# VHH binders against Origin of replication complex subunit 2 (ORC2), part 1

No score or structure here was measured in a lab: all are predicted.

Target 1, 363 residues: Origin of replication complex subunit 2 (ORC2), of Arabidopsis thaliana (Mouse-ear cress) (q38899)
Amino acid sequence: MEDIENIEEDEYGFSRNYFLAKELGGASKRSAHKLSDIHIVDEQELRETASTIEMKHSKEISELMSDYKTMYSKWVFELRCGFGLLMYGFGSKKALVEDFASASLTDYSVVVINGYLPSVNLKQVLLALAELLSELLKCKRKSSGSLSKGQETFPSRSMDDILSFLHGPQSGDKDCFICVVVHNIDGPALRDPESQQTLARLSSCSHIRLVASIDHVNAPLLWDKKMVHKQFNWLWHHVPTFAPYNVEGVFFPLVLAQGSTAQTAKTAAIVLQSLTPNGQNVFKILAEYQLSHPDEDGMPTDDLYSASRERFFVSSQVTLNSHLTEFKDHELVKTKRNSDGQECLNIPLTSDAIRQLLLDLNQ
Positions, changes and structure headers below are counted from each chain's first letter, unless a header gives other numbers; Kabat numbers aren't used for antibody chains.
F, E and O stand for the ipSAE by ESMFold2-Fast, ESMFold2 and OpenDDE, each averaged over both directions (binder to target, target to binder). V2 = 0.75 x the mean of E and O + 0.25 x the DockQ between their complexes.
[cut] marks letters that were taken out.
The coordinates of atoms that the task and the answers printed are left out; those that the model quotes come from them. Centres of patches stay.

## First folded at step 4 (VHH)

Design a23
Fold by ESMFold2, fold request of step 12:
Structure a23 (fold): chain B 363 residues (1-363), chain A 129 residues (1-129)
Amino acid sequence: as target 1 above (363 residues)
Amino acid sequence: QVQLQESGGGLVQPGGSLRLSCAASGFTFSNYAMYWVRQAPEKGLEWVSTISTGGGSTYYKDSVKGRFTVSRDNAKNTLYLQMNSLKPEDAAQYYCARGYSDEPGFYILTKAPSYMDVRGQGTQVTVSS
């Protein structure tokens, strides 16, 4: 029962909703008697009261952020020792991590990955890291405003080849590294197993250090024990900010989806509200069909076109296909083939979630 | 056609101030980290400052920290460098540079000039007493 094994179990144990429940409990303690005053109010009065409470605590939040700044030197030391830093807690951590990088990582090259986006080209990230590592090891470079190195730059190589290069060079100086900042390592761009394996292999390179943030309570489920203990080497830092998700909020439904029926429906409604009214109406037709036909493989694409055109929501098949492409890009629908071989569209939500979604869209 | 156009250089006394501008066109300016670099006649390119895509993170060479301020206006596709307390050592041709990737998914904050896309003619800063 040593530090490493206890850290492993403690890190996994934090995935049991610790991030959200503890922060909500802690926040209510700091203002419990004021939060209790909103115990029985309508939703508009709740929003108004919560906004007032957060405004009253702005000084405390500013002092909290100032306290985090006193830890920056320790975080740099931990990176120099070979640990990854994992930032968790309620609220957006983007500004905190960026302030840390700008204040304390100025002696290092920093690559920032925005995991809250729908996609990230990890091969391009690896190529950039290979070029930076070559510079760190004092490899020859041209200084003519063009990026060109030939063999040490691997634009035509596979990701495995680039990762092998990143693992190859060695130095005895642990103070010599490239820092990779990952905003939302649990985000939609990075959530797939292949991306996580790539990041874990990257973090095991002797000259690479990771600083990452998470917002999902289930983020540790992305990692097996080897990734956690041999590759990422996370030190978990509880850094609640209570900050709004100003940038991540554009993609909030994809970042914070937890799988609950009510949360899933609200998340999908937010995404759909970013679409045109005609796009929303096309989606409603599909949703209503799926609720009415629970035994079917979804709605045939031709039937959706006919219904949408009949109701004047689309003027052509091209217009419908544009909406369907948007739905698929946001993972709101999937395609399947029915028993007749026809292409059908399916909303990958439970009937209860679809009903809630329709209620949210009709208001 | 990617274009970077520097302006605002000139002759200034020691201790004086200048504000450099860099007008960007032909690419999505807000997707790129931006750099200021400089070149003295006898030296190669030297990194001066870096600014993140949204402007939230700024980095400076130690010799200019506290005297220079980098900023950007993504609505005008313009990068700025406010230079105060200028020294003779700051005299150089100043260039703005675009970062490595046009991917909105990542950006690089580095001091290595070889990863910077320098395209403009530059603007001369001379400090004379």
Scores: ipSAE 0.392, ipTM 0.641, lowest interface PAE 1.7, mean pLDDT 74
Fold by OpenDDE, fold request of step 12:
Structure a23 (fold): chain B 363 residues (1-363), chain A 129 residues (1-129)
Amino acid sequence: as target 1 above (363 residues)
Amino acid sequence: QVQLQESGGGLVQPGGSLRLSCAASGFTFSNYAMYWVRQAPEKGLEWVSTISTGGGSTYYKDSVKGRFTVSRDNAKNTLYLQMNSLKPEDAAQYYCARGYSDEPGFYILTKAPSYMDVRGQGTQVTVSS
């Protein structure tokens, strides 16, 4: 048992380090190319064009998928042992996970969560799971001749109460569980801390097993050690598919596409998320200021510096200017001079868009 | 009233093709995952395929993978099952069924008929030489 834990820690450590290394390796080459230099194509046209691109190496990919199929029995065994499965690698894993679920999980109750969507009602998911579990337990009791305890109604219960129910008595039956398939546990609908905590609690339930995919390099940062090892209990499976993100990608803003104000906000969020934490925080200061002062031409640069310095986000004017250059290069910030001739910074987004952006950055 | 009506069944030779349709009414079709199930003579109800609310996810029984294709037209409130390379073992009464939840973002994938909320009257598929 100790050896398995050590292997898992090493594998997790390796996987985490791999993602971190990719993040660190990407940071070094500041692309000299301005986003503005890119001929922005209509998003729809871009997507349509992208869909016409013939997949190279179709044979090899098919062979790879066939190889993955040989692992399905192992994956089921791992679930039976009480592990969660975390699928990662280049390309969409949706089809792979779907194939696995359809081939190997159909003897179980399976709930599928599409985390790549903008939103998911987790309370409703929990309710559905509670109902499924209740039914599963009833069926088991009938087979054992034990008196049916009354129909527990869940709709009026709190999330905590539902989770408490789902945690339920530990069944010694290794096959008595519900599978929760999560397409992109790091997706927009689920990546917030509250959702992650809920999913972690859910995963710790004796009758629940998670199969999840991730696509973001920073996905491991969503979890603390407790979540990873005690709650999710992830086994990491490297399963690059090289498949296009045809479904998941629809919900990701194309940075290079002309979109609505809302799309611009989403694009801004993506760009900001690629920045350093300090860069993000500096931007947040600016955003908060703009929201609090809607009638002003923007935040004076000197005030931004003072505020950023006070919060230890920048150590020097040079550091701030570096962030501002990046913001300007990505058209996240515009410069205007106020009536006093002072340079002021403004975000070219609506207040609502900025609010949404801040919410996205705080997730 | 929630209604599902299957059509498109018939007699085909082995290796032939059929396209089943299921017309849905009385509910917001686009909010529900949809299922195809079948029942062969003297056999129980068997799960065949599931399609998600938006059609972005599809699931198939292993024996029909590569031969059957589930699709949906939410604008027409219609579910489809394209069946190619039909085998004698595919002969059954085919039913469309509605999923349990209308909540966007999740659905139940189940083999168990008990979790299917509403099912149609079915359409007969016969495969004979």
Scores: ipSAE 0.570, ipTM 0.837, lowest interface PAE 0.6, mean pLDDT 84
Fold by ESMFold2, look of step 7:
Structure a23 (fold): chain B 363 residues (1-363), chain A 129 residues (1-129)
Amino acid sequence: as target 1 above (363 residues)
Amino acid sequence: QVQLQESGGGLVQPGGSLRLSCAASGFTFSNYAMYWVRQAPEKGLEWVSTISTGGGSTYYKDSVKGRFTVSRDNAKNTLYLQMNSLKPEDAAQYYCARGYSDEPGFYILTKAPSYMDVRGQGTQVTVSS
């Protein structure tokens, strides 16, 4: 009894600590030596903790992956029927989806889009798909006794023209399709509405089959009903892997991408608590000013110095500037000039988030 | 001028190992997925391995999976193929090839030679039995 409950508590505790450290780590990447040290230590501990969890459950995870492999033939059938495959669940799905592609999509070309990167050039993806399809269709015509045809050139065509080509039949052969794999269709490179509409139109093309993964619970908010039911035609596959985000996590902390008012304030509070008490008190002065003056562009820097000096939180402008530098490195504060040309400081959080932050700091 | 130079081939006994290298120049190496292909006597060009632009994804023909390891050093513009447990069936001229696109945000998995930019003379791997 006690052994069973202790094992479950330890596993849950490791997961909770991992998420908390990732939120702090994401905010800390731009800071000076102090915050970099905290990030490095926390990241190392989380990596070691994740490895321990994997070791404790290694056989069960391996059996789970083997079970997913038994589904590959069904997934291929679903793709041939025109459904999109959407993979979701805890852990990185990158290795699973790549294994599926390499094991079961061997007879077709596969284009892999890395949505976890900072940017992806979708027009270049569409151009590559058009060139691939053009060659596949020419080979099919040649196999049917058709004479070899010159290759069409797509470099200056609009995305609409390219999508029309990908949708339009030249042979009508369903076996002539290209599989598109999107790692993290909800990732930073792809989240904008234009990118999502392009991907939805791509998924509806007769020669295209789409496999994608998501990590954000809010990913469906990217899509309207038409995109989901008429274009993507998702079949949702729950495929928890418990695998680490070794590649995806370098570019974007996908597990921590969801921001709520309470979670944003929690992250800011953790960063502020790593600072000296005087630094925290300087930030509180700015936060209280901003809550009391909602219609202003923030607090003039000179006023913050005067208020901080009067309360003995700083002894000099140099000390204040050190605190301000730390705040800016963590994106807790932004600088701009007001209409009078004075340098002003602004906390880029909602008033509700600032109130929660002040409450958390007074714990 | 885009150039690819293969090296590291030779004669080995069955079960032996070789490490092939491919030196690249004249293009932004890190933007391209890279391939290893081979050609045995009386056979066409055969896909062996693919590596993504950053090296985070590797793919292998089934018959070499577990025995061959593809890697890249983007700082040195060099592609590698570590070949272990070599079999007589692995004997071939080995070529490296550049992928279709110079965009780092995506890459193409294909077996079709027309999408692989083979430019070098290759390096011979011979397995004596």
Scores: ipSAE 0.703, ipTM 0.854, lowest interface PAE 0.5, mean pLDDT 77

Design a23
Fold by OpenDDE, fold request of step 12:
Parts: structure tokens; sequence; C-alpha cells
Structure a23 (fold): chain B 363 residues (1-363), chain A 129 residues (1-129)
């Protein structure tokens, strides 16, 4: 037991030192270049240009990835042992983790969380996990012939109740778990303390195994000792990929764009692009309505639901509410009451900005 | 009504290529992760590939990795599977399947057909010399 603690401390220490070294190494060469000296290039141009950058050392990277593939069996074993996997190192780890999941986790239910997005509805994630687990447990019961009426129903939709369900009765079956792949647990959607606590609790559930990546130097600061050792139970894997952050980087606000109405629209576009296609479509309905009814206080929520349902963008009011919550969290929509006392949704953008936003979303 | 219709299957020689298509209707295609699954004779249904709602993430069975490419056109409500370097072991009935409704920021990647809401009638891929 003592030797395992020492190895974990050393690995944690190494990881911490890695991030510290990166922080310290970045501090030394103050680029004499002022941000003002940077020709503000259009984000699209930057993205296009970035996509044309030839990857250097492609052979070596390929070999590195091949080497990582030899560790997949070990990683699966670690998951089976009840550890969480924390992937760290230079470069995007998204493709690596995706490959690992595809190659080695196919026998398990795998839920992917994109933490690099601006927002994630963790409650919905937990609900989905609970549903998956319920199904998994039902299937196992049918195979074992055990009639035990386990609590099949979530008594409440509270986070605590869901987590309690996910913790489940300790089944002696080491292979009865759901894998949760988290792309950037330190991402914008997940870095808040509440989200981290929720994820820590989730990770402590007997039927859940986390595979997560981190990219931020301060990522270890997100967790206290309890979270790291008792809840997440992280095994740290240094897996630099040197891959560009093509997906993760899209959501980093371009520092240069913060000032203008155009920037707000652009920011909104970025956020919307990070949403599910259904979310985008729901927003489009709202946007189109607002453009068509400029003198109204906004689109009634009930009308949005009806319209969204008719177009199969939402299957339930709960689904719509999930999207609306996301919109509100990102200040993409505001709620007003009209003269009839109906709750109406309004996009706090100019008509021109909304038009531009719609154009951007249709690309 | 939710419908998925696969096409593009056929007879191909080993090393050949096929492109499968799946036309989706009756639901908001862009909101769902999509899957390719296949069933060979006397074998069970096996997962082949997954693509996320926006197409930003793609997953492949290890045996098809580097040979198969999944893509989607949300504007056309169409899922694709480009299959290159086909092997006799790839011969199967290929099905397009819809995942669960996509919630913001997460999706279900893999599992058995039971986690797929709807699947098409399939298209036959035969690989023979």
Amino acid sequence: as target 1 above (363 residues)
Amino acid sequence: QVQLQESGGGLVQPGGSLRLSCAASGFTFSNYAMYWVRQAPEKGLEWVSTISTGGGSTYYKDSVKGRFTVSRDNAKNTLYLQMNSLKPEDAAQYYCARGYSDEPGFYILTKAPSYMDVRGQGTQVTVSS
C-alpha cells in the first residue's frame, strides 16, 4: 500500500513539474512582440491558414502514436481496476483518446463529453448515464435470471439521486461499468468548481470509469487531494501527441475580437457552432422569428417548442429546456414577458447581427 | 416517420473500394450521432464506425481503421462510409443507425445494437476474388 502511494505522488509530482516547467519556460522569453503588432487577421483566415500548416515530424509522430497503441491494453486494465485515466502532455489528445476508445472500449458503453466546448449540461449527461446503466443492469439481470426488483426507477431527477443511482449496489462484476471519455476536463465547460465536483462524484461511482484529458498548466489546481485520490483516482499518463488543437482551439476567444458588436455576433456564432445541430436549429427558429417580428418582445416559448417539435429538433419540452438553459447561460437569449403574460425569448443582438449569425450558422 | 435507407453496396474484389450512403428522413439528422454497423453471415451485429453530430469526431473499429472513412452531410441528411482496401472479412450487410438524441456537449459512442434507436434495411457488401 505504501509503495502505490509513493508512485502516485511521484507521478503527480512529475505532472505538476511538467506544467510548472511549461509555465516557467514560457515566462523567460517575453516575446518583444506586442499584441498591437499582430495584424488582426480574420479568424476564418487564421483557421484556414492553420489547416494548411504541414505537420512536421509526421513519421515520428506516427511512431509515437503506434507506441501509445501498445499501452491500450494496460489502460483498459487500469480502468477495470477502478482507476480513472488522466491524459496529459503537449498537443491535442482528442484523436488519441478517440482511437483508444474505438480500439479498446468497444465492449463497454462509452459516453463522450466535450469539455472544450463553452458549455455542457452535466445534468443531462448524468441522466443519460443513469439510463445507460439502468439498461445495462437490466440486461445483466435477465441473463443471470435474478428476479431482484432492483430500484429501476430514479426516484427523483435531482443530481444527488442520479449520482446515488450511478453509484449503485457494488456489483462484484468488475466489467460492469460505463466509460466516460472527457475531452478536456479542464475545458471551459467543465472547469468551474461545481462541474468539477460533479465529475469527481461521478468518477467515484462504482459503475463509472473516467478517461479524461487536460491541456492547461493549472489543471491540477482544479482538484483537491480528496478529489484526486479518492474520487477521480487518477492514473496520470504522459502522452504528448504534438497534434494541433484544431477542435479545442476553435473555442478560445480570439483576444483581439472583444470590443465590437461584430465580435459579439462572432462570439455568439462560436458558441452556437459548439452546440448540437438541434440546438443550432432551435436557435435558428428563434432568430428567424425575431427577424420576422421585430416589434414583438420575442418568441413565445410555447411557440418555439411547437415549431421545434414540428421540425423534429426537439422531442420533448425537457430537451427544449436544455437548449434554452444553454442559450441563457451563454447570454444568447433573454426571457421577457409579453403583454399577455407569456414568456417570450429574445436574442439580445441587433437584427443585422442576427442575420450575420444565421449566415454563419448556415455555412 | 423516421427512416434510414442505405445504398452503395455491391460486389467488389479484394482491395477494391465502395462508398455507402445512408439517407435519413423523418428526424433532425444533424442532432444525432450516426453509426455504421455490419452483420456478416452467421455472425452477430458488429459496430463499424461512429460519427458525432457535427462530424468533428469519428470513431472506427480497429480492423477498419485507415481503410474506412465515415462522413456526413447534414444539409443533405446523408451519412457516408467510404470503404477502401476492402477485404473478404469486410463482407457483410451494412446498416446505418441513429444514436440517441444528442444533448449539448456529449454523445454516446459505442455499443451493441440496443443502443441504437433506428437502423435501416441495410446494404449488402460482398468481397470476392
Scores: ipSAE 0.469, ipTM 0.781, lowest interface PAE 0.7, mean pLDDT 83
Fold by OpenDDE, look of step 5:
Structure a23 (fold): chain B 363 residues (1-363), chain A 129 residues (1-129)
Amino acid sequence: as target 1 above (363 residues)
Amino acid sequence: QVQLQESGGGLVQPGGSLRLSCAASGFTFSNYAMYWVRQAPEKGLEWVSTISTGGGSTYYKDSVKGRFTVSRDNAKNTLYLQMNSLKPEDAAQYYCARGYSDEPGFYILTKAPSYMDVRGQGTQVTVSS
């Protein structure tokens, strides 16, 4: 009977120990080494070097991953029971969660949200989910012979209406759900209370199951008790992977890397490659314009909109603004006012860097 | 018109290799995640692999993991599936399918094959000794 009590203490200990380590981290001798004394290695050199770092303990990590794989059936069961899964621990959990989804959720529709990105359009996510659910429900009705033409006309395109649709009639079928994978539910695009509330509401929908990861120790502060217990209904899974944050970290300004122009271009390429094709195309328009007009302060925002709309890369100004926000957040684009007072967009890269970036995007 | 055309199927021995291709037309190929699905005789349609719009993310059914490699060439509007170490259980009609348009920050990893809106005519893969 004694052995069961000791396991529960360790799970609560990590969050406490992090706070305690910050509190008990007394006067750790501020290393007199000024950050300024750190030879800022070229970000490219850092990334290249980081890529060459042989993963220490590769065998142990592989074994760990194999152990996690044995839990996949349990995780699926938990989802079927109506729980959300919250993955936490040291290292990137992206690959683990993706492997889980690929291995165990193949019978379900899986929507992936990259919360580590600076922008996520939750409305579009909800719309996509609603469409998927509608299709799922249609197929089930056809198989059950139930003629009820419920005109599930997608009501008004409001977030509330979409969520109401997703909440739908509780189907007694425990296997009728869409899985939503959220990489970094604590990511910058999702940290705001409104986004979290939306996700909580989404998670409470009968046909939705969430699998989410967190990397920030303070992630639990994003949620109130109602969100945690009634909406998300989180089961916490400690799954340290020790995997580098290769994707998630790209969006963190390498404070230590003086971005050479070349590095900035490479970073830009990585960021751009993570964007939607439409986002990439919008950026390409801007890049091409800048290359063609090197003496100008940049492309007027209105011109970019017109050009993007003409090419069907954007459907609305709001869509363009979303892309621009993302560009700005990644410092891919800066705003300057021209002599006419128009807001112009420019890429803070050399022409050569932009050319290289365009080449990389076309590969 | 949206079109997907699979090719590269054939007869192979167990342990053999095939490379499937899917030519896409009638839509902006680079905007969509792409899928491989397969249907064996007397079985339902099953998901095999997904590749993200830029090709940076690839996903595989567990049974094909390590043996199959999905790739894409957006410049050529072509999806590929390299299949190595083929097994008899891999014998099926293989289809490429289009996913939903990629929006910033999210994509559909896998969709139940029965709900896929656009798929090709398929290419037959036979694995026999």
Scores: ipSAE 0.525, ipTM 0.817, lowest interface PAE 0.7, mean pLDDT 82
Fold by ESMFold2, fold request of step 12:
Structure a23 (fold): chain B 363 residues (1-363), chain A 129 residues (1-129)
Amino acid sequence: as target 1 above (363 residues)
Amino acid sequence: QVQLQESGGGLVQPGGSLRLSCAASGFTFSNYAMYWVRQAPEKGLEWVSTISTGGGSTYYKDSVKGRFTVSRDNAKNTLYLQMNSLKPEDAAQYYCARGYSDEPGFYILTKAPSYMDVRGQGTQVTVSS
């Protein structure tokens, strides 16, 4: 019973904190009781309780960050393969991305763009990248005995010429990359179409690897399919941190309006962007079924297979199971059992959120 | 005209603390990322820490992480390095350096001293038991 007692204390502690906050915050409707009878609590106990809560959350956040660190080698491999990394999730991702860069990108030159600032001069970023690449290429050519002195000239001033230089051929020795980290690629200084096109072209350069974070649920609307699949080549990484926006929020409060039904649907849409078109279509079948059958506990798995197979979205049960595993891993779908004992699949969203999600997927 | 003047070094016992300062002049300090580097006898320059233009990002060499704290005061044009729990291997001449670009919207994270503008005479940190 020790585990049950620990669970009860945690739930009791949550309930106690809720009632104390309500009384201290004055949100309660006025009662017939006198204020002196209601509000008396020991100040030292309140300080100790607040400290305990802070320590518990700090420990859980530290463990979460350590868990993400186990993924750093995979992220480096994905960058070497030419993918862009896109970090999303609740809370500031700034510290996570910076830890990744300093811990795992030590052999690369790294340029960090602070997209949360009110202004970012992308032309100057491109110039700095060109000069860094020029210096890196000189070092490699000196080791190889290259005659690259004519290539030491400052790269052209036009953006097209600079991007052509950054997209130059790799040397015969080893890869020569500069990593670009963009904190808040969806930031107000970067949201215009010209900035996004420049960043997409930059990400397609042979000498460039891109890591970015987003905080706006509408960030995918910045990109058309060419930018996503031909230029950025995003791999989407769900990395909630629960960290405060201590730096980003000072300059621009990018995330003050989060947590509505529309925000929940758009969060699910972001995760669905990481899936294949066939996986998205399988999910649509389930979503449409659930909207059409509000009184049922979800769609039987066998019916989903039959419907998906009839529409040629899956070729086999193995393919369907692969999609279902991804849905479950991202918490897009839960399992239930119906009255007959069949496994049924359920999207844990309200009907309004599911309708919004289908609208977004049909864009 | 660009000047960097380091100070605050000295002799300390193992486990002791020092606070280094770097006074900057001749340029717009707040536009530059700043670095601390060090040089032990008969060794090359070694990166120690980086701080972003606004001070919102700090980076440390693994061997000093948790013991050293870099900070800046852009109103006073001053860079600081608080060094705690000093070890004999921390003994070196310490220099501050400014970053490559004067654009506040981005900075370069590098460990290579060739991308750092070291200009001062440095300040000596000695750890003796």
Scores: ipSAE 0.693, ipTM 0.850, lowest interface PAE 0.6, mean pLDDT 76

Design a23
Fold by ESMFold2, fold request of step 12:
Structure a23 (fold): chain B 363 residues (1-363), chain A 129 residues (1-129)
Amino acid sequence: as target 1 above (363 residues)
Amino acid sequence: QVQLQESGGGLVQPGGSLRLSCAASGFTFSNYAMYWVRQAPEKGLEWVSTISTGGGSTYYKDSVKGRFTVSRDNAKNTLYLQMNSLKPEDAAQYYCARGYSDEPGFYILTKAPSYMDVRGQGTQVTVSS
């Protein structure tokens, strides 16, 4: 393990420790032994906290949002200085960021990217930004009494050509920029390396200022050192809202980390390892059934009982039901009815994640 | 020479309803995602709703979800916003805006008069005099 890797791992661990400490209300950092420990605690605690916070009075949440409004002038100043703003914290930040843009960015053009959607066409975003910038520059030339009659079409429409145009010199006003707002820059349509590199290049353009939100605790793993320090230049703003994900949640739940297949399986394995050996073995029967029957809607509960009883993992329906209740409380299984009306159980993980989970449990 | 003309605004009591219309011309309306945006006094433009080219996907700002319904009639080149259970905070000048293409994943808020995203004079919605 080289010193460079140790420093980088410590920085990521320190960032996650800081995030976890702020969500728990503690002030001190906790030295972590590895990133997986931080991920597991953070994800499970966020799940429990989300359930509890949705029961809180809306009055206190509204007062918190009003307090954030006092920061808007500072955020505008930071954008003018060339920083990117990254909003993190528990709860949906969509309403907060939209209120900031509508209240404080009134003199500028704003392009809003809905990163929580299943698909986002970044080339179309770049084309729209280029056309908008071209139109803004025309308005400035009109004040000089000289009007270009030349064609403004971009002969090449490669992303590289568009980004070069957006990175042009500031020729009339040091503060001439378009503000790009990205709801969930860590969203599923944007997580691929090429999309993140494009967003990083966009954020470094002289005419562009970026405001973004994240919801996944693993979002910093999307970026290398160059992207963070030379391109995004993030200022991190902790803005827990405790607001429900009314729009984002239609497309996918963001409160829980969605990590890599190995990371997701490790999270589930830690929860399962807290259960009794018999409970773990009952879950393994369900997992193996689901892998061997990919065309079915899960395993019928009666079949799980019979298989578990034959292997002596349970001796009664009451014992099985207690395990099933614990699995459901931890969101390890879901219940649905098949076409015959039978109650069936399924593990809401991909087949690859289930295979990794079984490997981790068999250690 | 894209043109958008908003209508249907007016004065209404809290809890009342209005239906806004946006008549489009100068472009192939059915090829574009459409937006509703609004501007309250001394505030910037604020996104309200988005509808895909065929109307199959609709999106709403949190504060209006469940109360507002966006729809379109591509045969009449018209965009609609049904606004129910109106609140004083909904009072604003409402504009329709054209998307850059049929992409629903982003939208543009600008007052630039030659840009094709916001074209009309808007229609005023007032809740309680």
Scores: ipSAE 0.431, ipTM 0.587, lowest interface PAE 1.2, mean pLDDT 73
Fold by OpenDDE, look of step 7:
Structure a23 (fold): chain B 363 residues (1-363), chain A 129 residues (1-129)
Amino acid sequence: as target 1 above (363 residues)
Amino acid sequence: QVQLQESGGGLVQPGGSLRLSCAASGFTFSNYAMYWVRQAPEKGLEWVSTISTGGGSTYYKDSVKGRFTVSRDNAKNTLYLQMNSLKPEDAAQYYCARGYSDEPGFYILTKAPSYMDVRGQGTQVTVSS
């Protein structure tokens, strides 16, 4: 009994320490390295070069993968018990999960969702799952000779009706389930609350088992307690692979690569998302000003300070300057003098890119 | 009309190699996961391999892992199966099959050929000493 209480305290301690480290980590050792000091190469060149990097410790990695393979039977058992599997750790887990699915989930139908893509139509996924389940149930009925006219067809194409169908009667065959493999359940296509809620509901269905991977350290923040414990019912598996993100990474903006205006906006979004809420808010003020004043050389620094102070995003000029330094270091903001000789701040993005950036920050 | 046409089958000795091709037409090839299945004499249809829409993910039956390689050329609407180190047990009619979904971002991996939407006429692979 004592050992279970200590595990909960350690998990709470880790989360608390993470938040405290974020709060206390306000003195982020400003890397003296400016992004501007980095020779930005073409994205394609960068990707090509990155692909030529020889993998270190290939033998050890191979051994590690072999060790993971010995766990496959356990993972299947956990799925059969009604748990979801959450794969986490450093490196791409795509190959590992694929190997697991191909080797150990062969007795089941498997639907694979590539969450690392920019868009996934979950409604279509649910429809496909429902159709697949319907076929599975038909085949089982034919084999068992049971004439029970079960609901062969889901009557409605509503998300709720589909999920209800996938849940089925609780008294059903516990071994009749579809496995849903989700590469990067924390990916951009699935990250929104609605998508996560849908996936949580899906995971709670009696005929569904989820195997998901995450790559973001903050991925658990996507879920409330109900989602984690009652719906997803995650078993956490630490499975670092040290494999490069060759596929998943294609959809991530390369901060160090020259990209299109759109790519620059995405890169900016990533950087901004790493900033403090106040830092983000200060940037939003600047962005909104620039959008409202497209013919101006930018927002005067004094006006930004006044606006930021009024909204309690900054308490002092020193605080603002700290944010501005960060913005400048990441090339999110440039300085220009206006006709009056005032120092003005501008975002070196198109108005459309700034609008998109603001949308991304408000999500 | 959706069409799949397999080719490249033939007679090979044990340990030999064959490369199967499947030409796809009548649909957006790049939107579908593709499958190889086979049927040996007096056996049922069995799953051999799956490849994702972009080719970034590949799945294999355990008995063919390390010997078979599935690939695709979306520009040519062609699916391939490189078969190396062929064994007598690999002798079968091989079929190319289209996945169930044309939606990007997901696909179905199933061992049951019945869940495959369309398949070709097949190509015969014979392995004999």
Scores: ipSAE 0.520, ipTM 0.815, lowest interface PAE 0.6, mean pLDDT 83

